# VHH binders against Vitellogenin-6 (vit-6), part 10

Target 1, 176 residues: Vitellogenin-6 (vit-6), of Caenorhabditis elegans (p18948r1340to1515)
Amino acid sequence: ANCVVKSTKINTFDQVAYRNQFTPCYSVLAKDCGSEKSEPRFVVLMKKINEKKEWKNVKVVYGENEIEMYKTEEGLICRVNGEEIEYQPESEIEKKQYNIIWLNKNTLKFDSDDVTVQFDGVNARIHLSALYRNQQCGLCGHYDNEKETEFYDAENQENTIPKFAKSYLYKDSKCN

## First folded at step 21 (VHH; from b63 with S54T)

Design b68
Fold by ESMFold2, fold request of step 22:
Structure b68 (fold): chain B 176 residues (1-176), chain A 123 residues (1-123)
Amino acid sequence: as target 1 above (176 residues)
Amino acid sequence: AVQLQASGGGFVQPGGSLRLSCAASGFTFDDYAMGWFRQAPGKEREFVSAIRSTGSYKYYAKSVQGRFTISRDNSKNTVYLQMNSLRAEDTATYYCAASHYWPMREYEIYQYWGQGTQVTVSS
């Protein structure tokens, strides 16, 4: 299943659409929520670069790896564990748990067996393996084939859309 | 009130070792990831290392990978940073911080900060 995230609109894994406004604070787009007591295998985050632009910063946390993708005046940047990597066609020297692919100079793809994130600096598309049915949470919904439960919050409780979305927005920063 | 108290800094020659400790109070330690950052005079604060709440995932800056080891003891509400093979460029004030968010390398997501402990590596 696919979740499509645009600047003010989100179409969830269960094909429920709603409006959401991003801020310079992170929101959780998708996260492994399969166990309350273990660390998520992945977390996908998005924020605006600043209040004035629709450019976004996306973070993919995957195990002990942190991937950052964001747009600049000079193009799309990817950092892996804090180290910038240059645009290049897909190539592989060492097999890893995931792969980073430039689909072109303006579109990056994080690809793994669990989650795939495609990002162009403004919008994202997230794909989850069917293995995460009923095990993921975030602004992209719960991937449970039920539209009535799509807006369970970060504590897995049903809410109105504004409360649902706010529960995935980071607090204790400029936005709170 | 939340308090993070970093200690264990000092003066050491290149190649030496130090162990930093950060004792936490005022929040549920077991629910928080812990991180270490450092700042040298005239430089920006930079990420050093972090450990998730269960200890299952650990993160290191490239500059310290293989030399520093982070650990935590949740029964003592304390995070540790074992620093081996110290170099002059490791000289800085080291700060511990706590967050229940992601990612670990970004200082902006850390909610609580300690006052720091000075590490000086010099001949």
Scores: ipSAE 0.726, ipTM 0.879, lowest interface PAE 0.9, mean pLDDT 85
Fold by ESMFold2, fold request of step 22:
Structure b68 (fold): chain B 176 residues (1-176), chain A 123 residues (1-123)
Amino acid sequence: as target 1 above (176 residues)
Amino acid sequence: AVQLQASGGGFVQPGGSLRLSCAASGFTFDDYAMGWFRQAPGKEREFVSAIRSTGSYKYYAKSVQGRFTISRDNSKNTVYLQMNSLRAEDTATYYCAASHYWPMREYEIYQYWGQGTQVTVSS
């Protein structure tokens, strides 16, 4: 199951489409919501970073690792735990728990057994393992094969689409 | 009101150790990740270390990996930074901060900040 995130449109894991506008503050696209007190195994975040273009910054938090992907005038940039890695054609960074792969100069993929995130600086595609059925939340929905519960907010309350989306937007942070 | 009180700074020679503490009040400490940042005169504030609310995940800047250890005691609402093998470049004001967001390396997502404690490493 795939969630497709475009600049103003999101197709969820359960194939529900709706419109959303990204801001300079992070929104949660997908998060491990399976355990009430355990730290999420992954969190996928997106924010808008250009006032005039549809450029985005994506963060993938995976255990103790933080991966950042974003668009610049010079191309797509990736940082791993705060350290920039350069585009290297037909090369990848392999770690014990995940891979980072340049599919081409303008597209990166974070790949793990739990979550895969493909990003081109504007749009993202997120794939989740079937292990996260009924255990994921975010703008990509709940991955529960039920469209009626797709828009439960971060507090697991049914809401209209605008309230649902706003519940995954960072608030009271110093965005910009 | 929310308060973060950092302490434990001082003067130390290169190779020495210090232990910083940050006592928190005014919020549910167990729900927040805690971070340490530092700022030297004339420089930007930079990430040092962070620990998630349960203590299960810890994060370190490359410059301090293997020398600094973060920990927390949720029964005392306190986060600690054990700083070993100190170097001159570690000289800075150290700030603790709290957030229930991600990622930990990004200062903009921290909601509460302490006033800081000075660490000076010099011979």
Scores: ipSAE 0.743, ipTM 0.891, lowest interface PAE 0.8, mean pLDDT 86
Fold by ESMFold2 at other seeds, look of step 21:
Structure b68 (fold): chain B 176 residues (1-176), chain A 123 residues (1-123)
Amino acid sequence: as target 1 above (176 residues)
Amino acid sequence: AVQLQASGGGFVQPGGSLRLSCAASGFTFDDYAMGWFRQAPGKEREFVSAIRSTGSYKYYAKSVQGRFTISRDNSKNTVYLQMNSLRAEDTATYYCAASHYWPMREYEIYQYWGQGTQVTVSS
């Protein structure tokens, strides 16, 4: 199951397509929503770098790790827990729970058993383990093989596409 | 009204320890992650540490890893920062903050801020 996120279009895990405009505030693309009693195992976030460009900043929260991928004038940057990781064309960064892979200078891949995120500075592709069926929420839908419930908001209420998308946009942050 | 009241700062010699506390009111503490940031004169506010609402995930700036320990007591609506092996560069005003968002290292996602407490590390 794949969710494809383009600048103005999202194709969800359940293969439903719709238009969405990102802002300089984070939106939740995909999140572990399986247990309210514990923290999500992962959260995938996206925002525009600024209002004028279609370049994006993607943040992957994975346990106690925070991975940031974003485009600059000088190319694609990866930060792990706040520390920049330079492009290494012949190597991969291996960790106990995930890998960071430079597919090329302009494409990064975060890879784990739970979630995979591929990002080129503008567009993202998110893959989830089948274990997250009915356990995921975000702009990428619910991953429940139900197209009719795809646009239920963060409170699991059916909405129009604009209200659905707004429910995953950060509201109480300084960026709005 | 929402209040975050940081305390426990003071003067300490290099190598010493301090324990900061931040008492929260006016919101459901159990639903919020808590963070500590610091700001020295003439510098930008920087991330120090954070803890998720259940205490299951803790985050530290590289500069404090292994020296500082964050914890929380949800029954007392309080977050703590134990600061050991203090150095002159730890001198700053320390602020606590709350957020129900991610990620933890970005100050812009924090919704509530305390007034701060001064920590001075000097020989």
Scores: ipSAE 0.721, ipTM 0.883, lowest interface PAE 1.0, mean pLDDT 86
Fold by ESMFold2, last read:
Structure b68 (fold): chain B 176 residues (1-176), chain A 123 residues (1-123)
Amino acid sequence: as target 1 above (176 residues)
Amino acid sequence: AVQLQASGGGFVQPGGSLRLSCAASGFTFDDYAMGWFRQAPGKEREFVSAIRSTGSYKYYAKSVQGRFTISRDNSKNTVYLQMNSLRAEDTATYYCAASHYWPMREYEIYQYWGQGTQVTVSS
């Protein structure tokens, strides 16, 4: 299953759609919420980075790697562990925990056995392995085949959509 | 009251070593990632290293990789930074910090900060 994240609408892994507005603070789109919650295998984050445009910053945390993707006037930028990666027109076959693929100049794909994230600077599409059924949480829902329980918050309590969404929003003096 | 108390700084010659410690209290240490940041006069605070709550994932700035090693002892509520092969460019105040959040390289997601310890690397 896939989660589709647009500027004001999210379609979850369980095919539930709802309205959401991103802020300059990170929100958790999808996270490994299995038995080792403090050390998730992956975390996918998104925040808004331009008030006048619907440009976003996506961060993919995957083990000891942190991948950042964001839009600028010059195009889509990718950083791996803080170091910028230039657009590479030709793909290279290489054994790694993950691969980063430029689908075109304005679309990136992070690909791994656990999670795939496609991002164009505004919208994201997240795919999870079936192994994460009942083990994922975030704005993309809980991936549990149940629409009635889709909106459990970060403390695993059922809530209204606004309270559910706020529970995945990072807290600091600017955002709370 | 949350407290992060960094120590172990000092004066050292280039090529030398120091070990920083950060003792934590006032929160459940085992639930938090710990990070080290540094700030030289006139510069912005920059990421140095971080370690997740169980110690399984460790993160390093490119400038310190292979020279610095982060570790933690959850029984003592303490995070450490072993700093080897020190350079003049490592001179800064070193701050420890704690966060529930991700990613580790962004200082703005850290919720608690220590007062820092001075490291000076000079001939």
Scores: ipSAE 0.738, ipTM 0.888, lowest interface PAE 0.9, mean pLDDT 85
Fold by ESMFold2 at other seeds, last read:
Structure b68 (fold): chain B 176 residues (1-176), chain A 123 residues (1-123)
Amino acid sequence: as target 1 above (176 residues)
Amino acid sequence: AVQLQASGGGFVQPGGSLRLSCAASGFTFDDYAMGWFRQAPGKEREFVSAIRSTGSYKYYAKSVQGRFTISRDNSKNTVYLQMNSLRAEDTATYYCAASHYWPMREYEIYQYWGQGTQVTVSS
């Protein structure tokens, strides 16, 4: 299943489309909600880099690894656990849990058995293993094959689209 | 009121060890990840280590990997940082912090901060 995240539009894992505006505060796009509450196997986050541009910063938390992808004036940057990696045509698996692949110099792919995130600096495409049916939550919906419950918020309560989206936006952070 | 009280700092020789602790109150400790950050004079606060709520995932800055070990005791609402093979560049004020957000390496995500405890590594 695929979730397509564009600057103002999200198509969820269950093929429900809605409009959303990102801010410089992180929003949860997709998260393992089937494991223990504070111990998700993965979390995919997105925010705008600043208020003026549609450029985004994406974070992928995967086990003990944190991957950051974002666009700059000089191009697309990837950091793994705080360390920048260079563009290369192909990457070998350094850690058996995931791969990071430059599809081209303007598109990155994080690939694992659980979640795949493709990102070009503005838009993202997220793919989840079918094993996460009924076990994921976020702006990409609940992946439960039901469109009526797609907008249950982070506390699993049915809401309007704006309240649903706000529930996945970071609240107590120091962002604008 | 949320409180994070860091302790265990002090003076130590290069190559020595020190154990920091951070006692927490005023929130549900079991629901929060805990992190350690440090700040040397004239520098920005930097990430040192973090541990998720059950202790299943631990995170380390490259500069401390293999020398520092983070742990937590949820029955005592306390997080620890065992610092071995200390070096002069580890000299800093060490702060503990709590967050229910991600990612662990980003200072801005942490909601609660403790007072620092000074660690000085010098001959």
Scores: ipSAE 0.708, ipTM 0.876, lowest interface PAE 1.0, mean pLDDT 85
Fold by ESMFold2 at other seeds, fold request of step 22:
Structure b68 (fold): chain B 176 residues (1-176), chain A 123 residues (1-123)
Amino acid sequence: as target 1 above (176 residues)
Amino acid sequence: AVQLQASGGGFVQPGGSLRLSCAASGFTFDDYAMGWFRQAPGKEREFVSAIRSTGSYKYYAKSVQGRFTISRDNSKNTVYLQMNSLRAEDTATYYCAASHYWPMREYEIYQYWGQGTQVTVSS
């Protein structure tokens, strides 16, 4: 199951499409929402960083590791725990519990047993292990195989998508 | 009513140690990650270390890795930063902060901030 995230369109893990607009504040794309876990095993975040160019910043939090991917005038940047990773077209960075792979100069892949995130500076594709069925939450939906209940509230009103999206947007943070 | 009170700063010679404390009140401490940031005159506030709410995940800036240790005592609503092998470049005002968001290295996601405590490393 894949979630495809574009600048104004999201296609969820349950293959429901809707329109969404990113802001300079982080939104949660996908997160480990298992009820008995004290800390999520992963959190995938996205925010807009340039109003005119549709550039985004993606964070992948995976245990004690924080991976940042974003586009600049100089190209796609990847930082691992605050340290920049150099583009290596024929190499992979293999860590204890995940891999970081440059698919090309402008596309990067974070790969683990739990979550895979592919990002090109504008759009993302997220894959989750089937173990996260009914245990994930975020703008990518609930991964529960239920299309009709993905975004509607108890009254089945079309206004549920704005409320749904706002629930995953960071509040009380200093973003501008 | 949220308060974060940092203490334990002071003057120390290079190679010395200090232990910072940050006592929290006005929110459910057990639900929040805690972080330490620092700011030297004329520079932007920079990440030092953070610890998730249960203490299971800890994060460090490269410049302090291996020298600083973060810990927390949820029964005392307090986070600590043990600072060893101090260097002149560690001179700064150290701020504690709280967040229930991610990632820990970004100051923008922290919701509550303390007033800071001064650390001066000089011979």
Scores: ipSAE 0.701, ipTM 0.863, lowest interface PAE 0.9, mean pLDDT 85

